# Ledger of designs, part 271: VHH binders against q9y6x5

Target 1, 379 residues: q9y6x5
Amino acid sequence: LPPKLLLVSFDGFRADYLKNYEFPHLQNFIKEGVLVEHVKNVFITKTFPNHYSIVTGLYEESHGIVANSMYDAVTKKHFSDSNDKDPFWWNEAVPIWVTNQLQENRSSAAAMWPGTDVPIHDTISSYFMNYNSSVSFEERLNNITMWLNNSNPPVTFATLYWEEPDASGHKYGPEDKENMSRVLKKIDDLIGDLVQRLKMLGLWENLNVIITSDHGMTQCSQDRLINLDSCIDHSYYTLIDLSPVAAILPKINRTEVYNKLKNCSPHMNVYLKEDIPNRFYYQHNDRIQPIILVADEGWTIVLNESSQKLGDHGYDNSLPSMHPFLAAHGPAFHKGYKHSTINIVDIYPMMCHILGLKPHPNNGTFGHTKCLLVDQWCI
Short names: E, the ipSAE of ESMFold2; O, the ipSAE of OpenDDE; V2, 0.75 times the mean of E and O plus 0.25 times the DockQ between their complexes.

## First folded at step 13 (VHH)

Design we3 (framework vhh_5j56_2; at its last look DockQ between E and O 0.90; V2 from the best seeds 0.00; counts 0 for: unsure alone 62.2 < 65)
Fold by ESMFold2, look of step 13:
Structure we3 (fold): chain B 379 residues (1-379), chain A 127 residues (1-127)
Amino acid sequence: as target 1 above (379 residues)
Amino acid sequence: QVQLVESGGGLVQPGGSLRLSCVASGFTFSGSDFYAIGWFRQAPGKEREGLSDISGSSEGFTSYSDSVKGRFTISRDNAKNTVYLQMNSLKPEDTAVYYCAAGEFIRGSDHWTYDYWGQGTQVTVSS
């Protein structure tokens, strides 16, 4: 009887929301399972890179999804939130759902997790939904539970993705208590619905469920803008990504572009690619542009215009505001255990262990997650 | 084919009220938590200003700019696929062309994008 795993992401769920808001359903989930209070994610702390890091165990430089917006100079290809389906971008790694469904008598299912509607290494999730933001959480859940319960060969690994609280975090900012409490209450209700659905279908006791996120959120302000147009003519570079980590492809001499930017703002660090701090693990991929600009927490890089977002992410991954949480329940996990921190890349080897899969080479450390698992000696 | 039609503009005295309507077609506004209809305005010689929006979620999450909070109220009628802006305590500074716009949030975009706009309706607050 092969073990089964459902991996759920609520995008942009900042770890300290758990302490600052009420989550009766999520807290009951945690009470019967495990919690990791802070997950240290990968730089840059953006949606596509971090979701791919969870399922590959790799830093961004190694899996090739280095940002939400990318450019490849050789092929002239562009990647964006609305142009993400070319396997070219995804083929530098093998995500866990591909490895899983290539095993005899196993299938994988997906509801909107980034990359699951792309044929990676000519392999697409056995059951999947094409990304469509208009599909409700309830429909996503219904499809996933149907596939978990009714497939041959059986679905042993499934993913489920929801865009909140990220969407609202960008709109309101994490400090808007009134609006964020309403949004987070809805998310807690969705978690309650998830658990109730699994119980009704007889899946709850034998399915391993991980609820996690890719990053947090920090407050932004019209008083914290960095205006690039005041420092450099837009014609001197191609802008691949803007904020809070700008990716700059010079059109003129690289040193000249760097010199125009290096003193642009005291609230922004400017790095030549070779000078990006080693702790970011963000150098060794051709998709990382020759110059990056890294804004301080809460600062927004703009092109001589106002910003409408009040919250953002993508900042330095050492910032607690960028960290999500991880909760898990199921036969593989202890009951009532809380753990302080893991790295987001550690999730992949843990999932491989639970599923009985041989992990591909990766940056995770299985030992960091041993204390969560009933079959492991913690000390 | 997304279409937005505003109505309800006109001339009003300071301190007065108007109610704007935005009728949407070509998509179901309440069909996605990640759809929104927002109200914007543009006075002559000024940048377009976001005023308020309301999401398609069952909860109807709203936002308001500081310039209108407490004076304007956004609401919806899902059966009519319509969003309203109730504008009270109007000031001469509120004189502008008012637009409704349809927006969406897509995973990884990091912001709400309003790509579909109505033609606008004039609101004039003057003695």
Scores: ipSAE 0.737, ipTM 0.886, lowest interface PAE 1.0, mean pLDDT 93
Fold by OpenDDE, look of step 13:
Structure we3 (fold): chain B 379 residues (1-379), chain A 127 residues (1-127)
Amino acid sequence: as target 1 above (379 residues)
Amino acid sequence: QVQLVESGGGLVQPGGSLRLSCVASGFTFSGSDFYAIGWFRQAPGKEREGLSDISGSSEGFTSYSDSVKGRFTISRDNAKNTVYLQMNSLKPEDTAVYYCAAGEFIRGSDHWTYDYWGQGTQVTVSS
């Protein structure tokens, strides 16, 4: 039988939660599998971009999902959470579920992973759920496991997405120990449910499961605000994305806009597109706007509007608070092995290897994950 | 059609208590982890501010603003599809129109959006 892989994402699960809170179910999962303690994600550290990087192995400039909110100047199209189903935005890359179906005549399944309810390169997941936040984890899990167990051609790759602890992180802030402990306990219980379901169905021993996340969460405060209106008139630019990385489309001379913003705050870096640091790999795409503003960790860029968020993400991808973790279990993985760090783009070539797929050109390094795999040499 | 109806407002002396109710119709938020009902208030000449919310999660996750923490308590009755705000130790500064709203979290939005609002109920704290 062909190898099977389930990729699970708990949105906004900061890596150090594993050190600061108890996760009996997840720890048991890790004990019988592998752990990568920190995963360096891609810049910007947002949901849509990083989830697409996981399944493409590409930096954001390469796969074209460069933010949760985007604007294309040529087509005048907008991308957002309420408008994410146009293949135009996704077609600059080939995600692994498409590859899985096209290369091996296999089936893929998806429960609300970003991009999975969109035909990409005229291919959509054989089984998928349209995104609906009201659908329970249980229902998502039931559908995924049903498809993994009963499909023909067999489902060999599946994705499962859950919005916590991101939603709560934004609401409470990651430093709220009382509330976050409850939220994270619930997540651990969901992991328990996942494992139990797989065992009940006889899938546990043969299914490779990856549990990961797209980004972490940092504490925000009303005392750490950057008000753009204090620096530049709103009539001089269009805001494509706001915080903590603002995308600025000038309505006047770009240099003038830049000059008005460059000294706006000591807690914000202002970049012309061509001057964006190379380490971000966030330059070579037309969907990146002429000017970007990058707030320091924990600072929020605002207009005259008040924000109720106590936590946020999207900051510099080198910050530990932005880093998620990766845990895995199954025939492809060692037992009881821990690794310090990988890049999030490294997950793609690893998954391709596990599934026996030829990867598309990508930015990942297979060598970074070799020690996780039983069929590879690790010194 | 989603409707929210507040009740329980009125005149109370400083140090007194009130219990507000928010009845939701055409919408059931209980059982959904990414829906919430929140209480807001708006005083004359001031911006509307969030006070407290409770999620539709089975655990009933709650939040409070610093201005009401320790004095106000949010709760829900799933059978009645009603959310309550118990307000104790009321102060003159608590005088405002109080609103309940239904909110939802959507992936990629990175915020809770309140799309449905009640008509509001007046709370006046005065000696």
Scores: ipSAE 0.865, ipTM 0.933, lowest interface PAE 0.5, mean pLDDT 96
ESMFold2 (binder alone), look of step 13: mean pLDDT 79; pTM 0.812

Design we4 (framework vhh_5j56_2; at its last fold request DockQ between E and O 0.85; V2 from the best seeds 0.86)
Fold by OpenDDE, fold request of step 16:
Structure we4 (fold): chain B 379 residues (1-379), chain A 127 residues (1-127)
Amino acid sequence: as target 1 above (379 residues)
Amino acid sequence: QVQLVESGGGLVQPGGSLRLSCVASGFTFSGSDFYAIGWFRQAPGKEREGLSDISGSSEGFTSYSDSVKGRFTISRDNAKNTVYLQMNSLKPEDTAVYYCAAGEYIRGSDHWTYDYWGQGTQVTVSS
């Protein structure tokens, strides 16, 4: 039988939550599988970009989802959480579920993973749920497991997405131990439900399961604000994305806009597009605006309106607070093995290997995950 | 269409109690982890402030601002699609128009959005 893989994302699950909170179900999952303690995600450290990086193995500049909010000056199109279904935005890459279901006797399923309800390269997931925040984890899990168990052609790749602990991280901040404790406990319980469901269906021993996340969360404060209005008049630019990485589209000369912003705050770096640090791999795409502002960790870029967020993400991808984790279980993975770090783009070639798929050109390194896999040599 | 209707406001003496109700229609609140109903207030000359919210999750997670913690209690009746705010130990500083709002968290939005608001109910605390 062809290998099967379920990819699960708990949005905004910071890696160090595993050290600071108790996860009985997840720890059991890890004990019987593998753990990567830190996953270095891609810049910017946002939901849509990083989820697409996981399933494409590409940096954001390459797969074209460069933010949660985007603007294309040529077509005048906008991308946002409320407008994410235009294939225009996704077609610069081929996600793994498309590659998978184009194979013989295989299909893909998805429960609200970013991009899965969009026809990409004229191909949409064989089974999918339209994004709807109101749908319970149980319903998502039920659909995914039903498809994994009863589909023809068989579902060999499936994705499951859940918005916590990101939603709560924004609301309470990651340092709120009381509120985050209950949220993370619930997530652990959901993991328990997942495992139980798979066992009940007889899928557990044969299904490869990856539990991961797209980014972490850092604590924000009303005392750490960068007010752009104090530096530049709003009439001089269009704001495409705000915090913590602002995307600036100048309405006047770019240099003039840059000069007004470059010294706006000691806690914010201002880059012309061509001067964006190479380590970000965030330059070579037309959807990246002419000027970007990058706030320091924990700082929030604001206009005159106050932000109610106590936590945020999107910062430098080298920051530990931005890093998620990866845990995995199944026949492809070792048992009781822990690894320190991988890059988030490394997940794609690993998944392709597990599924026996030829990967598209990508930025991942398969060698980084070899020690996780039973069929690979690890020194 | 989503509608929220507040009731229960009025005049009370300091130390008194009121119970506000927010009846929601046009959407299902209960059972949605990423839905919430919150109470807000706005006093004359002041900005609107959030007081408390309750999640549509099965657990019914609640939160409170420091200004009302220990005095106000938010609760829900799923069958009636109604959220309540029990306000005890009221102070003159609590005088304001109280609003309920429906909030939703959407993937990639990175914030809870309260797009639907009630008309508000006046609460006056005075001796």
Scores: ipSAE 0.919, ipTM 0.960, lowest interface PAE 0.4, mean pLDDT 96
Fold by ESMFold2, fold request of step 16:
Structure we4 (fold): chain B 379 residues (1-379), chain A 127 residues (1-127)
Amino acid sequence: as target 1 above (379 residues)
Amino acid sequence: QVQLVESGGGLVQPGGSLRLSCVASGFTFSGSDFYAIGWFRQAPGKEREGLSDISGSSEGFTSYSDSVKGRFTISRDNAKNTVYLQMNSLKPEDTAVYYCAAGEYIRGSDHWTYDYWGQGTQVTVSS
């Protein structure tokens, strides 16, 4: 039988939650598999970009999903969390489920992973759910396991996405131990349900399972606001995205807009596009606006108003608070192995290897993940 | 059609209590982890203020603003599709129109969005 892989994301799962909260089910999963303690994600550390980086192995500038909110000046198209279905946005890369299901006698399944309900290069996941936040984890899991177990051609790659702990991380902040403990306990119970369901259906021994996330979460505060309206009139620019990385499309001379912003706050870096640090790999795409503002960790850019967020992400990808983890179990993986760090783009070539797929050109390094895999020489 | 109806407002003495009710129709509140019903208020000349919410999850996760934590309690009755706000130790500064609202969390939004609002109910705390 061809090798099978289930890729699971719990959105906004900060790596150090594993140390700071109790996860009996996830810890048992890790004990019988592998753990990568920190995954260095891509800048900006937002949901849509990082989920696409996982499945393409590409930096955001290369795959074209550069934020959760985007504008394309040539086509005049807008992208947002509620307007994400136009293939135009996704077609700058080929995600792994497309490559997988184009192989002879293979199909792909998806429950809510960003992009899986979009026909990318005229190809949509063979089995999928349209995004709907009201669909329970149990129903998502039931569909995925049914497809893994009962499809012809067989489903060899499947994805499963859940919005927690991101939703609660934004609401409470990562430092609210009482509320986050309750939320994270539920997530651990869902992981327990996942493993139990796979065992009961006879899938557990021959299915590779990756449990990971796209980013972490940092604490915010009403004491740490950057009021953009105090520095510049709205009429001078179009705001494409606000916080913590603002995307600014000037309506007047770009240098004048830059000069009005550069001293706005000591807690915000202002970059002309050509001056964005090389380490971000965030410059060479027309969807990246001429000026970006990057808030310091825990600071929120606002427009003359208070913020309701107590936690946020999107900051510099060097920050440990922005890093998720990766755990994996299955026949391709060692048992009881812990690894310090990989880059999020490394996940794609590893998954291609497990599935026997030729990876498209990408930014990942297969060698970074070799020690996780039983069939590789780890020096 | 989503509809929210508040009741239970009125005049109360400082230090007193009121219980507000929010009856929801047109959707099943208790069916989703990513739905919430929240309470908000607006005093004359002030911006609207979020006070508390409760999720539709089986756990019923709650939140409270610092201005009401310890004095207000949010709760629900799923059989009636109703959310309550128990308001204790009321002060004159709690005088406002109180609204309930239904909210949703969507992947990538980075915040809860409250798009459906009740008509409001007046609460007046006289010194």
Scores: ipSAE 0.797, ipTM 0.900, lowest interface PAE 0.8, mean pLDDT 93
ESMFold2, look of step 13: ipSAE 0.607; ipTM 0.831
ESMFold2 (binder alone), look of step 13: mean pLDDT 80; pTM 0.812
OpenDDE, look of step 13: ipSAE 0.875; ipTM 0.942
ESMFold2, look of step 15: ipSAE 0.728; ipTM 0.879
ESMFold2 (binder alone), look of step 15: mean pLDDT 81; pTM 0.824
OpenDDE, look of step 15: ipSAE 0.877; ipTM 0.942
ESMFold2, fold request of step 16: ipSAE 0.787, 0.782; ipTM 0.901, 0.902
ESMFold2 (binder alone), fold request of step 16: mean pLDDT 80, 80, 80; pTM 0.816, 0.815, 0.814
OpenDDE, fold request of step 16: ipSAE 0.916, 0.916; ipTM 0.957, 0.958

Design we5 (framework vhh_5j56_2; at its last look DockQ between E and O 0.76; V2 from the best seeds 0.00; counts 0 for: pae E 3.0 > 2)
Fold by OpenDDE, look of step 13:
Structure we5 (fold): chain B 379 residues (1-379), chain A 127 residues (1-127)
Amino acid sequence: as target 1 above (379 residues)
Amino acid sequence: QVQLVESGGGLVQPGGSLRLSCVASGFTFSGSDYYAIGWFRQAPGKEREGLSDISGSSEGFTSYSDSVKGRFTISRDNAKNTVYLQMNSLKPEDTAVYYCAAGEFIRGSDHWTYDYWGQGTQVTVSS
C-alpha cells in the first residue's frame, strides 16, 4: 500500500506554548513520534504565505503568495482573505497535493488548507471543503478521515486546517495566560479527538501524521503604535498591506515617499524593494511593492484607526515568537526523537520523500529532516 | 437577515447595577468557534470602545477590557440566542450608549470583524 500522510495545521501555534502550557494529548503524540521544537518560517510570517511554503518548499518570492493581501500592478487584481480563489495567484508554484495526483494517479484530500479549494495548474484536490469558518473541527476531521479510508484511487495525502490558536492569539494576546490556557487546552483536546478517531478507524499505525503551524504570535500594545499619518499624507501612496509589514505603492515619486517614511519611527525599518535584506528571500517577485515597512517585534503600524488586536504576527522570521513547531507520528518517523530546529521549507522535501514523490525544485533541504525519518541515515 | 436588539438600559445611581440583553435573530453564533458577540459603548464626544465579548464556542470564551474587568460579566443563553452584560458597581463614567455586535474571524484576515450592530441602548449613571 502506498504511504499516506495527513498534514495538520493549527494556525498561529507559537513554539514556546509547548514549554509554557500542558498538552497531555500532544505530548503523548510527541512521545510516540518526533518533535521539532522550532520551525523557522518564511518572511513575511503570515498565514497564506507560510501555508503555501509548507506545501511547495518555496520562499514567498518564488511561490508568489507574498502576503495575505496582495496587488498586481499589471492585471490590477487584488488578493485577500475574501478574494483568494483566483488561480492567477497560486499558479507560480505547484503544491504537493497537485504533485501527488499527477505523478502517481493518487487522490488528495483537503479540509480548508489555504489554496486547496482553487484549481492550480488546472488541478484541484480530489476531495476538498470550501473554506467556511463555521464548520467545526469535528466535521472537518470526519470528512478527512472518511476520504482517507474510503477513496478510490486512495487518498494518500490530506490536509487539515484549524484557525486556532491564531484567532484567540489576536484577541487576547499570547501573554494572557488565563485565556490562552483555555484555548490551548481546547486545541490539545482536539488533538486527542484526532488521535482517537484515527485509532478507532484503524488508521493510526499506518498513517503518517504531521501536526504543525504556520507562525507564532507576539504581544501587541496600544503603547507601541507607529502612525504612518504622522509621517506621510495618505494621498501620496496606496496601502496594499498594513501591519506589521506594510506594502506601499507610491502615487508620487518613490524616492519622495521613501524619504518621508525612512525616519518615521525608530521601531520600523523602511526598505526600497531592491534594498530588502537578502536573508528574507523577499525581493524577486513583481507582487512585492516598491516600498515595504517592517515594524519591530510587538509594534503595530496604524493609520488613524484603532486596532483591537492584542497579538499579531508577520514580523521578522528570525524572531522566536514567530516560530511554530512540528510534531509527527507514523511509520516513517522515529519514536521519542526531538530536534531543535528546521526551516519551514524543509517540510516539503520530507513529505515528498515519505510519499515517494519527485519534488519540484524547491528551497528546502532534505538533509535537515533526515534524522526524523527511520529509513534515513542520521549521523 | 441578521438583527441584534439591545435592551435593559436606563437610569441608575452610582454603585447600582444593570443587566443588558442582546437578542440575535437570523444569526446563530452558538456552536461556532469563530463567531462572537461583543458589547461596545460610546459616550458623547468619545470614540466607541470595546468592553467585552463572548465566543460562540462550547466553552464560551470571554474577554474584558480593563475599564470594566471585575465589574461587568458577559454571558449567553443559547436557547434564547441572547447575550447578557451584567454591569455592577456602575460609575458616572460608564454613562454611554451601549451596543452589541456580532463578530467573525476569517482565516487570513488576522482580525475579528464585527459586521452586525444593534441600535444601542442608553445607560445613564447619575445621582
Scores: ipSAE 0.826, ipTM 0.913, lowest interface PAE 0.5, mean pLDDT 95
Fold by ESMFold2, look of step 13:
Structure we5 (fold): chain B 379 residues (1-379), chain A 127 residues (1-127)
Amino acid sequence: as target 1 above (379 residues)
Amino acid sequence: QVQLVESGGGLVQPGGSLRLSCVASGFTFSGSDYYAIGWFRQAPGKEREGLSDISGSSEGFTSYSDSVKGRFTISRDNAKNTVYLQMNSLKPEDTAVYYCAAGEFIRGSDHWTYDYWGQGTQVTVSS
């Protein structure tokens, strides 16, 4: 009778959306469970890195998914949104679904969480969907609930990923109240559907459910662009990732590239790798390029073109606009408890505790989440 | 094969109105949150400018650039697989070739990609 856990991510769900918009279904979920108002995520505040941090408990420098676009100079391999299936990129850590299904009488299921359609350490999620954004939330939920209810060995850990409100946040910007209100109402309806489906299938009372996100969203503008071509000829470097954290691989002397960039804009910080602030925990991996450029909140780095982005993320992880929330419900969790903040890496050791798994070495702190759990004494 | 065909362009007086149509074929854009059809324009000697788009979601979410807010309205007819741009209070500066384009959100790239374009329809605002 091992405990079961469903981990759900709604991509780009900024923490303060909970205060600025109505969520009747999510608020009912929270009322019967727990809320963490702010989750302090990892730098850079991008989708692939933060989803992997949730399931490994590691900073990006330690798990090796350091951005949505990466280059490895030794192997000459590229990682991107359309080229993310090589286990090479993922093998620097062991995600929780691998650890879980290596236990006797357990399996793992996944509906499109980043990395779950990749064999990591020669192990792929026992049941999974290949990533395809055209697959509806209903179909993802139907597969997950079917696997939770009908698998042998039983599915004890499952993930479910949805692209909103991130996609709409990029398109409209978080300050577009009319469009974001309609988008977020749709998200709340999906949460209602999730809870209703779990109740109808008899899963609700004995399944632990975490609803969280990887990052927030900040407003961008056509008037807040940083034009790299005005500061440096792009023939002097290879661009690995552009905005809001640019990853620069010099083609000429690194110091010359740095000097051309360091005063390019007052709205951008330029770091040599060794000078990246320690608080980012973003230095000790070969996939982090020799120079990074970090735009100020709401600024977009471009080569010499207008930007179609009205919202973006990836900025400094100290910014409240980059922080998601976490809500949870189930037999492991208190009812009606509110917690102010945790670190995103703390989610992993908490999940391992709930599932009775031995965590791999990680950067999370179990003590930060113990007050959420009924089996822990909380002072 | 995805195809987009614009129509409804022409000559109009300043302060006048036009309605552009974009008929899509080879796919159905409605019913997906991650598809959109947008309107763009390009005036002589200028870069192409995004004006408005409408999502394939059941809600039909819209966006507008500052240059056209309050004057242009995007809408759709899902039965006809068609998107419209109602252009009111037209000015000489609105003179351009108007294009519709179909786009998709790509998770890992964190942006919308418009990969399918129509041939364009000329709008001329003069006198």
Scores: ipSAE 0.324, ipTM 0.656, lowest interface PAE 3.0, mean pLDDT 91
ESMFold2 (binder alone), look of step 13: mean pLDDT 80; pTM 0.811

